# Ledger of designs, part 13: VHH binders against q9usu1r752to985

Target 1, 234 residues: q9usu1r752to985
Amino acid sequence: TPEEFASQMTLLEFDYLKQIPSREWIFRSWVSRDSRSAVRNYINFSNCFTYWIINCILEKKNTKARTAVISFFIQTAYKCLSLQNFSTLMSIVSALNSAPIYRLHAAYKLVKAEDIICLSGLREIVETKKNFSTYRALLRKAELPCVPFLGVILSDLTFIDEGNPDVLDSSPHLLSFNKRHRLADVVADVCRFQSSSYEMQSNTDLQSYILHRCRFVNQDLSYLFDKSLSLEPR

## First folded at step 4 (VHH)

Design f02 (framework vhh_etentamig_d1)
Fold by ESMFold2-Fast, scan of step 4:
Structure f02 (fold): chain B 234 residues (1-234), chain A 123 residues (1-123)
Amino acid sequence: as target 1 above (234 residues)
Amino acid sequence: EVQLLESGGGLVQPGGSLRLSCAASGFTFSNYAMSWVRQAPGKGPEWVSGISGSGGSTYYADSVKGRFTISRDNSKNTLYLQMNSLRAEDTAVYYCAKDRYDFWSGSSEFDYRGQGTLVTVSS
């Protein structure tokens, strides 16, 4: 179910999060693209999961079956929000907002009105406008346990290092060229999230299934877009 | 383990031709777009060319359009770059890169670059 899937994704994402050593944040050991860092492993898993969602939807030749998969992931994303799992939430909404999936009007017409309203609300949370201001506000108010979306944190660390805040300096987490004192706060926040735990039962069979399936997905958006066109022509 | 091994570089005269190869292993080659990226001495990296996983779509930087041709053989897990009408400005280390849209950064990123192969264009 959506609840079970959201719970197991939360445990998987949290396992990736807690494996990141503090030194990796401080020294940015993950910045090389051929790195074997814990951060890179997490980014790779997260992207594979996002592409897996896209593949799952596009493998359904029947419109009603595509609708069922889309509805399942909308409900899963909403359950992730209730668990304060913002990472899986970002991944699911990113998949649904991807060009291959966003265009599937026939499948979306069959989605229940309540799920469409739900998706609209989730899209507002992950919206990039004003440097993720809605997401940042939710994260700031979140109590432990919580799985933050590390992409925003990685972006903030890059701005700290490169000092280009004039483009997006409206965010309280973006720093001026010489304001490196915020680095300590970012590292401390990540360590705080890592120190908590979720009190849910592990379903190792489902977790293994997710990890296995994510490994074997097409990650070429151009190909996936062409497949989308073949299923629902313009 | 993901591995990319570039080969085919060398010294060539201006106006000459060279073909680069990249042998890929450790992942399902056809599931990913691939790119060639080069870095000239003392300069930052420059994207040169890209190809979709199926080979059906190809893209080129303005600096190489009409001179370079990217191709792939998915049965051999190999990426190619045919370089014609070479200029001194093409002198660089050429890297093979696995290419995908990174949902965390919100941009297309080059994941796992190999060791590179040196191309020197001089008379």
Scores: ipSAE 0.538, ipTM 0.781, lowest interface PAE 1.1, mean pLDDT 84

Design f03 (framework vhh_etentamig_d1)
Fold by ESMFold2-Fast, scan of step 4:
Structure f03 (fold): chain B 234 residues (1-234), chain A 123 residues (1-123)
Amino acid sequence: as target 1 above (234 residues)
Amino acid sequence: EVQLLESGGGLVQPGGSLRLSCAASGFTFSRYAMSWVRQAPGKGPEWVSGISGSGGSTYYADSVKGRFTISRDNSKNTLYLQMNSLRAEDTAVYYCAKDRYDFWSGESEFDYRGQGTLVTVSS
């Protein structure tokens, strides 16, 4: 079910989050493609999961079957919101917003109105406009336990590391202090999220199924787009 | 683990031809788009060409279009780059790369796994 699937994804994503040592944030260990880092493992899993959703929808030859899969993931994303699992929420909406899936008008026409309204609300949460302002506001209000979307955190760390263009009224000493202060705040927030736990029953069979399926998905968006066109040409 | 092994580089005169090969292992080759990326001495990496997992779609940088042809043999897990009408400016280390769109960054990323193969075009 959507609820059980959301619960198990939350446990999986939280395990990836908890495995990240603080030194990776400080030394940006994931930037090197040669190093195996916990952040890189998490990025790889998350991307594989997003591609798996796209593959699941497109493997269905029948329009009604594609609609059922789309509806399932909309409901799963909404349950993730209830669990404050923003990472899985971002992955699902990213898959549904991908070019191969977004264009499936015939499948979407069969989706229940209540699920379409739900998806519109979820899309608003994941909007990148105004620097993810809606997501950031929601994250600030979130109580523990919570799985944040690390993509925003990585973006913030990159911005801090590369710095801002020099501003006329800023001094080098103030910029250096602000950079260190903001880095410390980001690291502290991640550590805070890692310190809690979700008290849900683990379903190891479902977790193993998810991990196994993610290893064998097509990650070629051009191929997936062409497949989308073959299923719904216009 | 993902492994990519490039071969076929060497010294060639301007106007000459070379065929590069890349042997891939550790992943389901046909499920990934592949690219060739080069790095000239003293310069950053430059994307050269890309091919879809099925081989049905191919893409080229303007600097090589009409001269280079990318292809793949999914039964042999091998990527190729046929380079014709080579110029001094094509001198670079050539890397094959497994590529994908990264949903966290919103950009395509390339996984470089080998030492590359050196192509020197010199008169």
Scores: ipSAE 0.414, ipTM 0.761, lowest interface PAE 1.5, mean pLDDT 83

Design f04 (framework vhh_etentamig_d1)
Fold by ESMFold2-Fast, scan of step 4:
Structure f04 (fold): chain B 234 residues (1-234), chain A 123 residues (1-123)
Amino acid sequence: as target 1 above (234 residues)
Amino acid sequence: EVQLLESGGGLVQPGGSLRLSCAASGFTFSDYAMSWVRQAPGKGPEWVSGISGSGGSTYYADSVKGRFTISRDNSKNTLYLQMNSLRAEDTAVYYCAKDRYDFWSGQSEFDYRGQGTLVTVSS
């Protein structure tokens, strides 16, 4: 079910979040392409999950079956919003907004009006314009527990880095005052999110299923777009 | 698990040709777009060419368009780069890369973990 799927995704994403040590923020370990980086592992899982959604929709040759899968993920995303799981929410809406899926008008015509209205609201939450202003407003109002979308945090860290030197007064281990202060704020925010827990029961079978299925999906958007065209020609 | 092994580089005169190969293992080759990325001495990495998982779509940097041809053989898990009309500025270590769109950054992410293959273009 959407509710159960959303609950288990929340537990999985929260586990990835909790595994990130503070040193990775300080040393930006994911930038070196270190495969042992917890941030890199989380990014890889999240992308595989997003591609899995796209693959699931496009594997359905029948329009009505594609509609059922799309509706399932809309409902799952809405339940993620209720759980304050913004990371899974971002992944699902990203998949639905991807070029291969966004164009499936025949499948979308069969989606219930209530689900279309729901999707429109979810799209507003994840929109990138004005520096994710809608998402940032919701995150500020969110009480713990919640799973933030780390992509926004990574973007903020990149912005912090661009205007200032990494080293002050020739010390190789000292960051500029402004950069250090802003980095400390980011670390504190992440630690705050990591400090809580969700009180849902773990379904290890479903979690293992998700992790296994995400490992073996096509991750080529151009191929997936061509597959989309074969299912619903323009 | 993921392994990319580049080969075919060497010393060649300006105007010459080379064919690079990349043997891939540890993942389903046809599930990923593949790219060639090069790094010249003292420069940062530069994307050279890309190919879709099926081989149906190919893309080239303006600096190599018309001179290089990317191809793949999914039955052999192998990526190729045919390099013609080579110039001194093509001198670089060439890496093959798994290529996918990263939904967190909104950009292509290149996974190039191999040793690369050195191409030297000089008289």
Scores: ipSAE 0.621, ipTM 0.816, lowest interface PAE 0.9, mean pLDDT 85

Design f05 (framework vhh_etentamig_d1)
Fold by ESMFold2-Fast, scan of step 4:
Structure f05 (fold): chain B 234 residues (1-234), chain A 123 residues (1-123)
Amino acid sequence: as target 1 above (234 residues)
Amino acid sequence: EVQLLESGGGLVQPGGSLRLSCAASGFTFRSYAMSWVRQAPGKGPEWVSGISGSGGSTYYADSVKGRFTISRDNSKNTLYLQMNSLRAEDTAVYYCAKDRYDFWSGTSEFDYRGQGTLVTVSS
């Protein structure tokens, strides 16, 4: 079900979040080409999950079956919102907003009006406009436990590095204290999110299924767009 | 573990041709777009060409359009770059890259890990 799926995704995402050591934020370990970093592993899992949603929808040859899968993920995303799992929410809406899926008007026409209204609200939450202002407002208001969308945190860290060099331009022997302060704030926020837990039962079979499917998903948007065109030609 | 092994580089005269190969392993090759990225001495990486997982769509940087042809053989997990009418400015280390749209950054991510293959265009 959407509820069970949302619960298990929340547990999986939270497990990835908990495994990130604070030193990765300081040293930007995810920027390296190695896949050893916990942040890099999380990014890879999240992208794989997003592509898996796209593949799940497009593997259905029947329009009604595609509608059922789309509806399932809309309901799952809404349940993630209620669990304050913004990471899975971002992934699902990103998949539904992807070019291969967004264009499936015949499939969307069969989606219940309630789910379409729900999706519109979810899209508003994840909008990039004004530097993710709607999402940032929700995150500030969120009570623990919560799974934040780390993409925004990574963006903030790169901004800190670019705006606050390690050594002041006019004084090569001085370090930027503003950079240290802002970095410390980001690390503290992440540690805060890591400090609590969700109280729900693990379904190891479903979690294993999700992780296994992620391993074999097609991650080529051009191919997936061509497949979309074959299912609903213009 | 993703492994990419580039080969086919060498010394060639201006106007000459080379064919680069990249042997891929550790992932489902057909499920990913692939790219060639080059790095000239003292310069940053430059994207050269890309190909969809099926091989049905190809893309080229303006500097190489009409001269280079990207192709792939999914049965052999191999990516190719046919380089014709080579110029001195094509001198670089060429890297094979696994290409994926990254939903967190909103941009393409190029995963290139091999040693690369050196192409030198001179007399």
Scores: ipSAE 0.483, ipTM 0.777, lowest interface PAE 1.3, mean pLDDT 84

Design f07 (framework vhh_etentamig_d1)
Fold by ESMFold2-Fast, scan of step 4:
Structure f07 (fold): chain B 234 residues (1-234), chain A 123 residues (1-123)
Amino acid sequence: as target 1 above (234 residues)
Amino acid sequence: EVQLLESGGGLVQPGGSLRLSCAASGFDFSSYAMSWVRQAPGKGPEWVSGISGSGGSTYYADSVKGRFTISRDNSKNTLYLQMNSLRAEDTAVYYCAKDRYDFWSGTSEFDYRGQGTLVTVSS
């Protein structure tokens, strides 16, 4: 079900979050594609999951079956919002907003009106305009437990890196005051989110299924768009 | 684990030709678009060419269009770049890259982890 799937995704995402050591924020270990950093593993899993959703929808040759999968993920995203799992919410809406899926008007016509209204609300939450202002406002109000969308944090760290030098000219082994101050804030926020836990039953079969399926998905948006066109021509 | 191994570089005179190869392992090769990215001495990375997972679509930077041809053999998990009419400005380390859209950054990311292969065009 959507509830069960949302719960298990929340446990998986939270496990990835908990594995990130604070030193990765300091050393930017995820920037190198060669690194086996916890942040890089999380980014890779999240992208694979997003592509898996796209593949799941497009593998259904029947319009009604595509609608059922779309509806399932809309309901799952809504349950993630209720669990304050913003990371899975972001992934699902990103998949539904992707060019191959967004254009499936015939499938969307069969989606219940209540789910369409729900999706519109979820889209507003994940809107990137004004630097994710709606999401940031929700995150500030969120109480633990919560799974934040780390992509916003990574974007902020990139801005910090570009605006401030890493090292003072007179002390090559020290970070600049402004950079250290901002890094301390990021580390504190992440540690706060890591300090809690979700109290729900683990479903290892479903978690294994998700992890296994995500490893074998097509991640070529051009191919997926062409497949979308073959299922629902212009 | 993803592994990309570039080969085929070397020293060549202007107007010459080279064929680069990239052996890929650790992922479903046919499920990914692939690109060639180069980095000249003292400069940042420059995207050169891209090919869809099926090989049905190819794309080229204006600087190499008409001179370079990208291709792939999915049965061998190998990406190729045929470089003709080479110029001094083509001198660079060439990397093959797994190409995907990254939903966290909202941009395309080139995953190039290999050591690259050096191409030097000099008389």
Scores: ipSAE 0.386, ipTM 0.740, lowest interface PAE 1.7, mean pLDDT 83

Design f08 (framework vhh_etentamig_d1)
Fold by ESMFold2-Fast, scan of step 4:
Structure f08 (fold): chain B 234 residues (1-234), chain A 123 residues (1-123)
Amino acid sequence: as target 1 above (234 residues)
Amino acid sequence: EVQLLESGGGLVQPGGSLRLSCAASEFTFSSYAMSWVRQAPGKGPEWVSGISGSGGSTYYADSVKGRFTISRDNSKNTLYLQMNSLRAEDTAVYYCAKDRYDFWSGSSEFDYRGQGTLVTVSS
């Protein structure tokens, strides 16, 4: 079910989040080509999951079956929002917004009006407009436990590393201090999210199923787009 | 878990040719686009060429169009780069990359790159 699936995804995502040691943020261990970092493992899992959703929808040859899968993931994303699991929510909406899936008008036409309205609200939350302002506002109001979307955090760390917009107003020593202070704030926020826990029953069978299916997913968007065209040629 | 092993590099004279190979393991090779990326001494990485999972679509950087040919053999889990009319500017370590769209960064990203293979074009 959507509720059970959302609960188990929340536990899986939270486990990936908890595995990240503070040193990775400081030393940016995931940037290395030969990196075996916890951040890199999490990024890989998250992308595999997003591609798995795309593959699941496109695997269904008939329109009603595709609609059922789309509806399932919309409902799952909404339940993730209720659990304050923004990471899985971002993954699901990203999959539904991908070119291969977004274009499936025949399948979307069969989706219930209430689910379409729900999806529109979820799309607003994940919108990148004004530096993810809607998501950031929602995250600030969220109480623990919560699974933040680490993509925004990685973007913030990259901005800190690449330079300060106020460089002209700061001496070299003040700039160095400011960068370290901002990095410390990001690390502290991540540690805060890691310090809590979700009190839900683990379903190891479902978790293993998800992890197994993600291993054998097609991650070629061009191929997936062509498959989309073969199923609904406009 | 991804393993990519590049080979075929070496020292060649300007105008010469080399064929690079990349042996892939521990993933479903045909389900991923693949790319070649190079890094010249003292410079940042440069994307060279890409190929779809089926081999039906190929893409090239302007610097190598008409000289390089990317291909793959999905039955052998191997990616190739045929390099013709080599120039001194082609001197670099060449890396094989599993190429995918990364939903976290919003751009194409490489899941893994191996040790690379050194190509030196010098007379």
Scores: ipSAE 0.486, ipTM 0.792, lowest interface PAE 1.2, mean pLDDT 84

Design k01 (framework vhh_etentamig_d1)
Fold by ESMFold2-Fast, scan of step 4:
Structure k01 (fold): chain B 234 residues (1-234), chain A 123 residues (1-123)
Amino acid sequence: as target 1 above (234 residues)
Amino acid sequence: EVQLLESGGGLVQPGGSLRLSCAASGFTFSSYAMSWVRQAPGKGPEWVSGISGSGGSTYYADSVKGRFTISRDNSKNTLYLQMNSLRAEDTAVYYCAKDRYDFWSGTSEFDHRGQGTLVTVSS
């Protein structure tokens, strides 16, 4: 079910979050593409999961079956929102917003009006406009436990590392000072999110199933787009 | 676990041609887009060309468009780069990379799992 799936994804994502030592933020251990860091493992899992959603939808030859899978993930994303699991929420909406899936008008025509309205609301939450302002506002209001979307944190660290001209002052000493304080804030926020726990019952069989299935999916958006066109031309 | 083995590099004169090969193992080759990425001495990596998992779509950097052709043989788990009309500027180590769009960064990412093959274009 959507609820059960959302609960197990929340536990799984939270486990990935908890495995990240603070040193990785300081030393940028994920920057190497072949890195075996906890952050890189989490990025890889999250992307595999997003691609798995796309593959699940496009696997269905029948329009009604594609609609059922789309509806399932909309409902799962909404349940993730209620659990304050923004990471799985981002993944699901990213999949539904991907070019291969977004264009499936015939399948979307069969989605219940209430689910379409729900998806529109979820899209607004995860919108990148104004530096993820809607998501950041929700994250600030969120009580523990919570699974933040680390992609926003990684973006912030890239901004810190590269130095934005808008932040750069005439003094190199001031830039170093500001950079260290912003890094400390990021590390503190992550540690805060790691300090809590969800009380849901673990279904290790379902979690294992998700992990293994996600590792064997087509991750070629161009191929998936061509498949989308073959299922629903134009 | 993922293994990519590049071959076919060497010394070639300007205007010459080379065909690079990449033998892939440890993953389902047809499930991944593949790219060729090069790195010239003292410079950062430059994406050269990409091909979809099916081979139905190909993409090229402006610097090589019209001169290079990417292709793949999924039955042999092999990626190719046919390089024609080579220039001194094409001198670099060429890497075969497993490609995917990274939803966290919003950009395409390349996994450099191979050792690369050196292409030197000089007269």
Scores: ipSAE 0.396, ipTM 0.765, lowest interface PAE 1.5, mean pLDDT 83

Design k02 (framework vhh_etentamig_d1)
Fold by ESMFold2-Fast, scan of step 4:
Structure k02 (fold): chain B 234 residues (1-234), chain A 123 residues (1-123)
Amino acid sequence: as target 1 above (234 residues)
Amino acid sequence: EVQLLESGGGLVQPGGSLRLSCAASGFTFSSYAMSWVRQAPGKGPEWVSGISGSGGSTYYADSVKGRFTISRDNSKNTLYLQMNSLRAEDTAVYYCAKDRYDFWSGTSEMDYRGQGTLVTVSS
């Protein structure tokens, strides 16, 4: 079910979150795409999961079956919001907003009006406009436990690391102080999120299924778009 | 585990040719776009060429257009780069890369790369 799937995704995402040591934030160990950092492992899992959603929808030749999968993920995303699992929420909405899926008008026509309204609200929460303002507001109000969307944190760290303006020879210590202070705040926030726990029971069969499927999913958006066109022509 | 193993590099004279190969394992090769990226000593990485999962679409950096040809054999899980009319400025370590759209960054990014193979163009 959507509830069970959302619960198990929350446990998986939280496990990835807990594995990130503070040193990775300091040394930005994930910047190399071939690194085996905990952050990179989490990014890889999250992307595989997003692609798996796209593949699940597109593997259904029948429009009604495609609609059922779309509805399932909308409901799962809403349950993730209730669990304050913003990471899985971002992944699901990203998949539904992807070009191969967004264009499936025949499948969307069969989605219940209630679910369409729900999806519209979820899309507003995850919008990048105004620097993720809606998401950031929700995260600030969130009580523990929660799973933050680390992509926003990575973007913030990139902004901090690059500086702006460039370091002046006469005042490098001031920029370094501000950079270190902001970095310390990010590390403290992540540690705070890691300090709590969700009290849901693990479904190891479902978790294993998700992890296994992510390893073998097609991640070629061009191929997936062509498959979308074959299922629902322009 | 994803593995990419490049081979075929070596010392070649200006105007010569080399064919690079990349043996891929640990993923469904035909499901991913692939790229060749190079890095010359003391310089940052430069994207050289890309190919879609099916092999139906190919792309090249202006610096190599007309001289290099990217291809793949999905039955052998192998990516190729045919390099003709080589110049001294082509000297670099060449990396085979598995590419994908990264939903966290919102851009297409190198998901994984191999250890590289050295190409030296010198008389």
Scores: ipSAE 0.410, ipTM 0.768, lowest interface PAE 1.5, mean pLDDT 84

Design k03 (framework vhh_etentamig_d1)
Fold by ESMFold2-Fast, scan of step 4:
Structure k03 (fold): chain B 234 residues (1-234), chain A 123 residues (1-123)
Amino acid sequence: as target 1 above (234 residues)
Amino acid sequence: EVQLLESGGGLVQPGGSLRLSCAASGFTFSSYAMSWVRQAPGKGPEWVSGISGSGGSTYYADSVKGRFTISRDNSKNTLYLQMNSLRAEDTAVYYCAKGRYDFWSGSSEFDYRGQGTLVTVSS
């Protein structure tokens, strides 16, 4: 079910979030692929999950079956929004917006009108326009517990680090102080999100299934697009 | 063997226009979202614009919105960036970048494979 799947994804995503120590934000340890960082593990899981959705849709030879999978993930994303799980929401919408999936007009034509309206609203929430302004507004209003979208956190840390105060000919101590305070604010926000918990029963069988399936997913987007073309030709 | 070759950069006066091109080879171009990323002297990389594999969705950084237009021609394996109303602040090396899942799924904000093309906005 969409509800159960959304709940278990929320618990999985939250576990990944909770495993990230503050030192990784400070040292940006996830930039090095040679280091085994909690952030890198979370990024890898998020990408595998996104590709798993794409594979699930494309493995269905029948248009009606593809529509059913698309509808399932739209409903799952909506349940994630209700749980304030923006991470899974972002992954699902990213998969549905991917070139292999976005082009499946025949499958989308069979999706219920209410689900299409729902997807349109979800797309607005995850829009990148004005530096994710819609998402950032929702995150500010969100009560704990919440799973924030890691990509925005990483982007903000990159902006702070790459601001390069040295080229501004300003007071070095003031700019360094400002950079440290902005970094501390991001770290404090993440720690706040990590401090709570979701009060939901774990379904370890479903969680194990998700983790196992994600490990063996095809991430060759060229192959997936060619498969999309074979299912619904131009 | 994946290659991204940028071209179209040069010296232009403030208020001028340039069109950048990126010729892609070694992969199924239409299967990937593409982005433009720039890096000004002494600064880190800045994402500028993105386009879905089909070309149906486009995205822009606030600093360039309304002035720049991203487009693609999948039949020619080419990505474009039309830059209008150029400012001194647009001076940078512009890179053609492959991917959106890495970017929006949180893997890495920047993944560029091209050698870049220099855009200088000066009198």
Scores: ipSAE 0.000, ipTM 0.138, lowest interface PAE 12.9, mean pLDDT 78

Design k05 (framework vhh_etentamig_d1)
Fold by ESMFold2-Fast, scan of step 4:
Structure k05 (fold): chain B 234 residues (1-234), chain A 123 residues (1-123)
Amino acid sequence: as target 1 above (234 residues)
Amino acid sequence: EVQLLESGGGLVQPGGSLRLSCAASGFTFSSYAMSWVRQAPGKGPEWVSGISGSGGSTYYADSVKGRFTISRDNSKNTLYLQMNSLRAEDTAVYYCAKDRWDFWSGTSEFDYRGQGTLVTVSS
């Protein structure tokens, strides 16, 4: 079910989050493409999961079957929002917003009105315009336990390291201090999110199924877009 | 585990040609777009060319358009780069890369783990 699937994804995502040591934020160990850091492992899992959703929808030859899978993931995303699992929420909406899936108008016409309304609300939460302002507001209001979307955090850290275009280099000492202070704040926020736990029963069979299936999916968006065209022509 | 083995590099005169090969293993080759990325001495990596998993779509950096041709043979898990009309500025280590869209960064992520193959264009 959507509820059970959302609960197990929350446990999986939270386990990845808790495995990240503070030193990785300081030394940027995820930047190397050959890096085997905890952050890199989490990024890889999350991307595989997002591609798995796209593959699941596109493997259904029948329009009604594609609609059922889309509806399932909308409901799962909404339950993730209820659990304050913003990471899985971002992944699901990213998959549904991907070019291969977004264009499936015939399948979307069969989705129930309440699910379409729900998806519209979820899309508003994850929209990137105004620097993720809606998501950032929800994250500030969220109580523990919570799974934040680390992509926004990684973007902020990269922006700090490459130089903030909003900050003038009027003094090297002041600029260096300001950068270190902002990095410390980000590290403290992540440690805060890691300090709690979700109290839910683990379904190891479902978790193993998700991890296994995510490893064997097509991760070529151009191929997936062509497959989308074959299922629903222009 | 992903393994990428580049070959075909060497010393070539300006205006010459080379054909690079990349043998891929450890993943479903046809399920990924592939790219060639090069790194000249003292420079950062530069994307050169890309090809879709099916081979139906190809893309090129402006610096190599009309001179380089990317292709793949999915039955042999092999990626190729035919390089014609080579110039001194093409001198670099060439890496083949597994290419995917990274939903966290909102950009393409190139996984190039091989040793690369050195191409030197000089008299």
Scores: ipSAE 0.532, ipTM 0.791, lowest interface PAE 1.2, mean pLDDT 85

